# Ledger of designs, part 7: VH-VL binders against q96ev2r1098to1170

Target 1, 73 residues: q96ev2r1098to1170
Amino acid sequence: CVVSVEGLSSSTTDAQLKSLLMSVGPIQSLQMLPQQRKAIAKFKEPAHALAFQQKFHRHMIDLSHINVALIVE

## First folded at step 22 (VH-VL)

Design y2
Fold by ESMFold2, fold request of step 24:
Structure y2 (fold): chain C 73 residues (1-73), chain A 120 residues (1-120), chain B 112 residues (1-112)
Amino acid sequence: as target 1 above (73 residues)
Amino acid sequence: QVQLVQSGGGLVQPGGSLRLSCAASGFTFRSYTMHWVRQAPGKGLEWVSGISGSGDDTHYADSVKGRFTISRDNSKNTVNLQMNSLRAEDTAVYYCAKGPYWSSGYFDYWGQGTLVTVSS
Amino acid sequence: DVVMTQSPLSLPVTLGQPASISCRSSQSLEHSSDETYLDWYVQKPGQSPQLLIYLGSNRASGVPDRISGSGSGTDFTLRISRVEAEDVGVYYCMQALDTPYTFGQGTKLEIK
């Protein structure tokens, strides 16, 4: 399913975030929403979205704790 | 060759201001967090402030919040600490330190230190 | 703020003997990403601090194998298996779980 990632640094690129997402599992899409310091990503498998949220919620990136949430499609 | 070269500092009376600078070289400056850590004479280390690589986020120790402002200029590879309303308790050697983007803590390179003395 | 407490504060050691420094945090330094947010630094006489151990147990570049970090949760230990003259200095733990980052009080290691 789909995750949102909030609290992203404005300097984090889609390629960098994709690499982090892919460390958990393959993704179908990634949309950057930079004005909101946010990104939306869809994993190929729902279990990977859950694993990503559980692993990286409140992880510190560039002195910001990111907020990872599951989104209903 | 990573280098952090500090400047600024000196003797200031209570209530005065100083600006510390730290010039970075040997790494992609905008891709790392930068921090200030101080050490009062004969005392331990105290983290003072940090700034994200992007500059989006700044953080401060409670002891300096509202009086100190961290900033960076990614075009000049500098991080600065503006210190206002200085007090005797701010007397310390101030170090700048390089931190990671994708994690937290682990200051792998430090500047040479700059002495700030606040005394009547 | 997370409080970091080091023990001992003064550590005289015979050259060639092991040394151990304890650090305790007021809350767990573990994150679900399997990172442990605990660093160790040394400040040798007249020098800036230097990173020794990061993320609980990883050695920084150039740190010899005889220096190691261990522990989890709230209890952490820096170990030096054989103290050398170059190890003289003040050792600090630091938590990096959240800002403000906080240091322990320091442990002054001396050769006796």
Scores: ipSAE 0.680, ipTM 0.910, lowest interface PAE 0.8, mean pLDDT 93
Fold by OpenDDE, fold request of step 24:
Structure y2 (fold): chain C 73 residues (1-73), chain A 120 residues (1-120), chain B 112 residues (1-112)
Amino acid sequence: as target 1 above (73 residues)
Amino acid sequence: QVQLVQSGGGLVQPGGSLRLSCAASGFTFRSYTMHWVRQAPGKGLEWVSGISGSGDDTHYADSVKGRFTISRDNSKNTVNLQMNSLRAEDTAVYYCAKGPYWSSGYFDYWGQGTLVTVSS
Amino acid sequence: DVVMTQSPLSLPVTLGQPASISCRSSQSLEHSSDETYLDWYVQKPGQSPQLLIYLGSNRASGVPDRISGSGSGTDFTLRISRVEAEDVGVYYCMQALDTPYTFGQGTKLEIK
């Protein structure tokens, strides 16, 4: 139930991305990797991770298309 | 209250250069994309360029790629458009436009416009 | 690039009567996030453009409820239930699904 979000703008805050993730479902953790324009988030429910990937992959935020991938644990 | 105040522009010969500037106030500047949209005399609107809040990402219309450069200074709340190798068809009123909060999709505020005339 | 096509290009209207403008896109403007990236703008005489409708059907601040946006996929409509003198201007649709953002040709609304 982990997703990686790549292609984030460097100005993206933890609160902003958390809000986006929470729009799908509750998360257990969020790790921002600004130097890589990346974040790793864990949803409480696997279904929400999948839903987030399906809804927001290639979503344009701040003139950047984010890439959302499911991370196999 | 959101304000976008433009400066620069004017008359230039073909092949010349101009720089447009837009000073923003009334919002957290770095959290919003900024754009330039132009309107040739008697014509419609044409998106020219956009820049992300951080400035990391820039986009251009094909008609200006390689000639125009969009930039921003978040410490001064300004967005600029450097226009090089200007052509007659670049003649237009140029508008600075504000995007939405940490997203994309529309322009909710516009500058007053700046006339750029390219003529020999 | 996404091509935006408006109709009509000229729209003479009698005061108090309704008006409707069509906008078609060359590809769907719907995203999997359930957002529709179609905006409407109006440029009144001697003024800068101003936002009317964003993301398909959301009315911008200060826009009266007599103005509305609807549609999905590739077909969109801007409606004015009863035209007033202040509605005179050129209306544009714009897609913001992807760069380059592209505008329709514009529709000039005038009072008969």
Scores: ipSAE 0.823, ipTM 0.954, lowest interface PAE 0.7, mean pLDDT 97
Fold by OpenDDE, look of step 22:
Structure y2 (fold): chain C 73 residues (1-73), chain A 120 residues (1-120), chain B 112 residues (1-112)
Amino acid sequence: as target 1 above (73 residues)
Amino acid sequence: QVQLVQSGGGLVQPGGSLRLSCAASGFTFRSYTMHWVRQAPGKGLEWVSGISGSGDDTHYADSVKGRFTISRDNSKNTVNLQMNSLRAEDTAVYYCAKGPYWSSGYFDYWGQGTLVTVSS
Amino acid sequence: DVVMTQSPLSLPVTLGQPASISCRSSQSLEHSSDETYLDWYVQKPGQSPQLLIYLGSNRASGVPDRISGSGSGTDFTLRISRVEAEDVGVYYCMQALDTPYTFGQGTKLEIK
């Protein structure tokens, strides 16, 4: 149920990314790592994690293509 | 109300330099990409450069790579375009343009434009 | 780079009549996110460009409903149901799928 989102702007806020994640489904947790331009998010449903990866991988946000990967737990 | 007010520009000889500036107000500046778009006399629009909200990422048209530098100061709500090694074909009206909120896809506000003339 | 091709380049229209402008891209402007990165702008005489339609079909603030954008993939259309004098100007499509952003050649709309 976990995805990593890389390539984020360092100014990306929790609210911004949360909104994007929630557009696919509810999340259980979100950890922003601005120094790494990265975030880790856990969806409540595994299917939503997969859907988010498929939907937003290489999506251009703030002039940056984000990389979305599923994290195997 | 969103406002983009441009300054700078003018007449310069080939090989010279100019700096354009755009002062923004009426929105949370750091949350929006900013761009420069130019228009040669009697011609269409050409995207020149873009910068992310934080300034982490910059992009340039091939025609200006290595010569132009886009930058922003979020504490002053300004975006700038440093233009070096100017060429005659750089002659154009340059527009500052505001991108969308934490995303890509359009320019919803534009500056008034600044004329840059490169001529010997 | 994505090449944008508009047609026609010149569009004389009678007041009150409809107008249509085509824009084609060299590659699909749709993303898996279901967004279409195609915008329409108009530059009226002596003015800065202004946004008309964003992300394919969304009307910008203040844009009358007689102006609309449609299309998908590589084929897009801007429609004006009833042309008014204030619609005179040059219309541009632009892709923002990837940098460099690229504009169409422009379509000059004039009143006959």
Scores: ipSAE 0.818, ipTM 0.953, lowest interface PAE 0.7, mean pLDDT 96
Fold by OpenDDE, fold request of step 24:
Structure y2 (fold): chain C 73 residues (1-73), chain A 120 residues (1-120), chain B 112 residues (1-112)
Amino acid sequence: as target 1 above (73 residues)
Amino acid sequence: QVQLVQSGGGLVQPGGSLRLSCAASGFTFRSYTMHWVRQAPGKGLEWVSGISGSGDDTHYADSVKGRFTISRDNSKNTVNLQMNSLRAEDTAVYYCAKGPYWSSGYFDYWGQGTLVTVSS
Amino acid sequence: DVVMTQSPLSLPVTLGQPASISCRSSQSLEHSSDETYLDWYVQKPGQSPQLLIYLGSNRASGVPDRISGSGSGTDFTLRISRVEAEDVGVYYCMQALDTPYTFGQGTKLEIK
């Protein structure tokens, strides 16, 4: 149910990323790691994590292609 | 109301330098990518450079890599283009352009343009 | 780099008649996010370029419904249902799938 999102700009806000994540499905948690240009998000449903990875991997945000990976728990 | 007001440019000899500036207003500047697009006399549009909202990422056309530098000051709502080692083929009207919110995909507002002429 | 090819390059049109401009890309402009990174711009005489269509088919603010964008993959079309005098200018497609962003050659629309 967890995805990592890498390649985020430092200007990316929790609200922005949360909105993007929630466009696929509800999330349980979101942790922003701005110094690593990274975020960790947990979806309530595993299917949404997969869908988000498939849909938004390499999506260009703020002139950066984000890398979305599934994290096995 | 969104506004992009450009300044700088002019006539310079080959090998010279110029700095273009674009002052933005009417939107949350730091949340938008900014770009420079140029148009040689009687020619089409050419994307030159882009910078992310935070300034973390910069991109350049191959034709200007190593010579041009895009930068922004989010405290002043300005984006700049430092042009060094200018060549005759850099002669063009340069436009600053606003990208979309956080994402990518278009330029919805453009500056008035600034003429840069490189000639001996 | 993605190569954008427009046709025709010159488009003389009679007032009130429709106009169509084609734009082809050297690779698909569709992303898995279901967005298509193809824009249309017009540069009217003596003016800065203006956005007409963004992300394939979305009409920019203030753009009349006479103007529409369509297409998918590598083939796109800008249509003007009834050309008016104010439509005179040079039209450009642009891909924003990846940097460098690249424009088509431009299509000069004139009134016959």
Scores: ipSAE 0.828, ipTM 0.955, lowest interface PAE 0.7, mean pLDDT 97
Fold by ESMFold2, fold request of step 24:
Structure y2 (fold): chain C 73 residues (1-73), chain A 120 residues (1-120), chain B 112 residues (1-112)
Amino acid sequence: as target 1 above (73 residues)
Amino acid sequence: QVQLVQSGGGLVQPGGSLRLSCAASGFTFRSYTMHWVRQAPGKGLEWVSGISGSGDDTHYADSVKGRFTISRDNSKNTVNLQMNSLRAEDTAVYYCAKGPYWSSGYFDYWGQGTLVTVSS
Amino acid sequence: DVVMTQSPLSLPVTLGQPASISCRSSQSLEHSSDETYLDWYVQKPGQSPQLLIYLGSNRASGVPDRISGSGSGTDFTLRISRVEAEDVGVYYCMQALDTPYTFGQGTKLEIK
C-alpha cells in the first residue's frame, strides 16, 4: 500500500527518508514533494505500509513531528 | 573526528544580553540537529533549546521562551544562542550538543561548556 | 513537561560491586512503535556529559557491556555489573519522547 508522509523538515533528504522506509520493508517507489513538505511512498507489501504508519506517525524526524497516512489505492 | 568548540561566555548584569557560539567540524553539519543544554552551579542538566538541520524548526524550554533564540549558519558550521533579558537563574555552564535527524535525543557529542554568570 | 525522578541521588559503591540507578517518568516514554525514548548520560569529574544508553537499552559506541539499561513504560534502570574507578561521575536519565527534553536530578556515583 501507499503512504503519505507530511510535515517533513526542509532538510530531510530522499536518502534519509528512504532509509527510514526500508527499515520497515522494501519499497517500490518514493516521490519527494519538498514544496509541500511531503512525500509519497509505495511498499511492496501492504502490511509494511501499515507497520510504517504505526511506527512513524507523529515520530520526530529532524525535530519535526511527521504525519503518516495510509492511501487507499 | 567530531568536534564542537564553544565560545562567547562571560559575566553579564541582569537584563543584559550575551551570544554563545558553537563551531562544529568532522561531520556533515546541516544533516544534524543541534541543542543547548545548561547546568547551574551544583545542579543537574537542563535542556534549553534545539534546532533542526535546516534551521526551520526551533524548540525551547519554557524557562527561556521569548528571551533566547537559537540559530545556525550552515555555511560556517556554527550554532548560536542569543540570550536576552538575562536573569540570575540563567547562570550556568552551557553546552552545545549534536543530535541525529532520525530520532530524538541521542546527544553523542558535546562541546566543552561555556560559563555564563549573571550577577550585579 | 515530563518529570524524571532518579533514585538514589547519591550512590557510594565498593569497587567490584554492582550498582543500580532507578529512573521514573511521569508519563510513558513508549511511542506507538513500542520504542522507549529514554537516554542515559554520565558526566565524569571535570568533563562534559557523555551518552551511555539510548532508546532504553542500546549502548552507545565505546560503552562496555558491564553497563546496561533496562525498563519500559515509566520505570527504567541503569545497571553497572562491576563498578570500576573510571565509573565515578554523575549519571542522568533523560526522556527523549518530546520537547522539552527533561533530565532526572542526577545520581552521583562515588567509590567508597
Scores: ipSAE 0.355, ipTM 0.857, lowest interface PAE 2.4, mean pLDDT 91
Fold by ESMFold2, look of step 22:
Structure y2 (fold): chain C 73 residues (1-73), chain A 120 residues (1-120), chain B 112 residues (1-112)
Amino acid sequence: as target 1 above (73 residues)
Amino acid sequence: QVQLVQSGGGLVQPGGSLRLSCAASGFTFRSYTMHWVRQAPGKGLEWVSGISGSGDDTHYADSVKGRFTISRDNSKNTVNLQMNSLRAEDTAVYYCAKGPYWSSGYFDYWGQGTLVTVSS
Amino acid sequence: DVVMTQSPLSLPVTLGQPASISCRSSQSLEHSSDETYLDWYVQKPGQSPQLLIYLGSNRASGVPDRISGSGSGTDFTLRISRVEAEDVGVYYCMQALDTPYTFGQGTKLEIK
């Protein structure tokens, strides 16, 4: 399944965010949308998308609470 | 070696302004949050303000909102606190402190402190 | 704002004896990422504050293992298993759940 991550610092790189995502499980893709302070990631397993959302929703990165949401495909 | 060297304190009259500076070295400055914490004479610690590594986000204690502005210059490795409309209760030693990017809180390095005295 | 309450505010201790400092928060400091947003600092006489414990129980670099942090939820303890003369200072807990970050009132540790 797919997650959106909003409230990202404009300085967070794809490699850095990829490391955080992969701490939960393997991903298929990551799209950075820095103009929107947003990223969209697809996990190989839907259970990992859910786990990432549950674990990291409202986690503070660079003095901003990120908002993690599941996207229905 | 990580160092935070502060400057800009002094004596100022109520209603006046001061700018505090903190020069950082020994780490990748833009990859860390920076904060100001103050301590009034004989009192405890009070967090004043914080700024993200990118500068995207700034935060303030209610006691200073609208009067103080935190900023950083990642090309000069400095964080600054512009203090306007100063009051007697702003008298304190001001510390700059280094915080993490990927978590919240924990200030692992602190500057030496600079005294701001607001008095007639 | 999260209110942090320390006890005791004054702590005279005999050299070589253990010491404990309590810190309570008005809200839980736990996050689902397994982080506990509580830090401990010491300010020794004439010095800037120094980090002792971060994220609940992790010792900062250079902090001896006789100093430890424990607790969860709203109740936290800093423990010094054997007090040494260098431990004199004022100890502060700080919540980092969200801004504005807030400190406890401080606990002054003295050798008696």
Scores: ipSAE 0.703, ipTM 0.919, lowest interface PAE 0.7, mean pLDDT 94

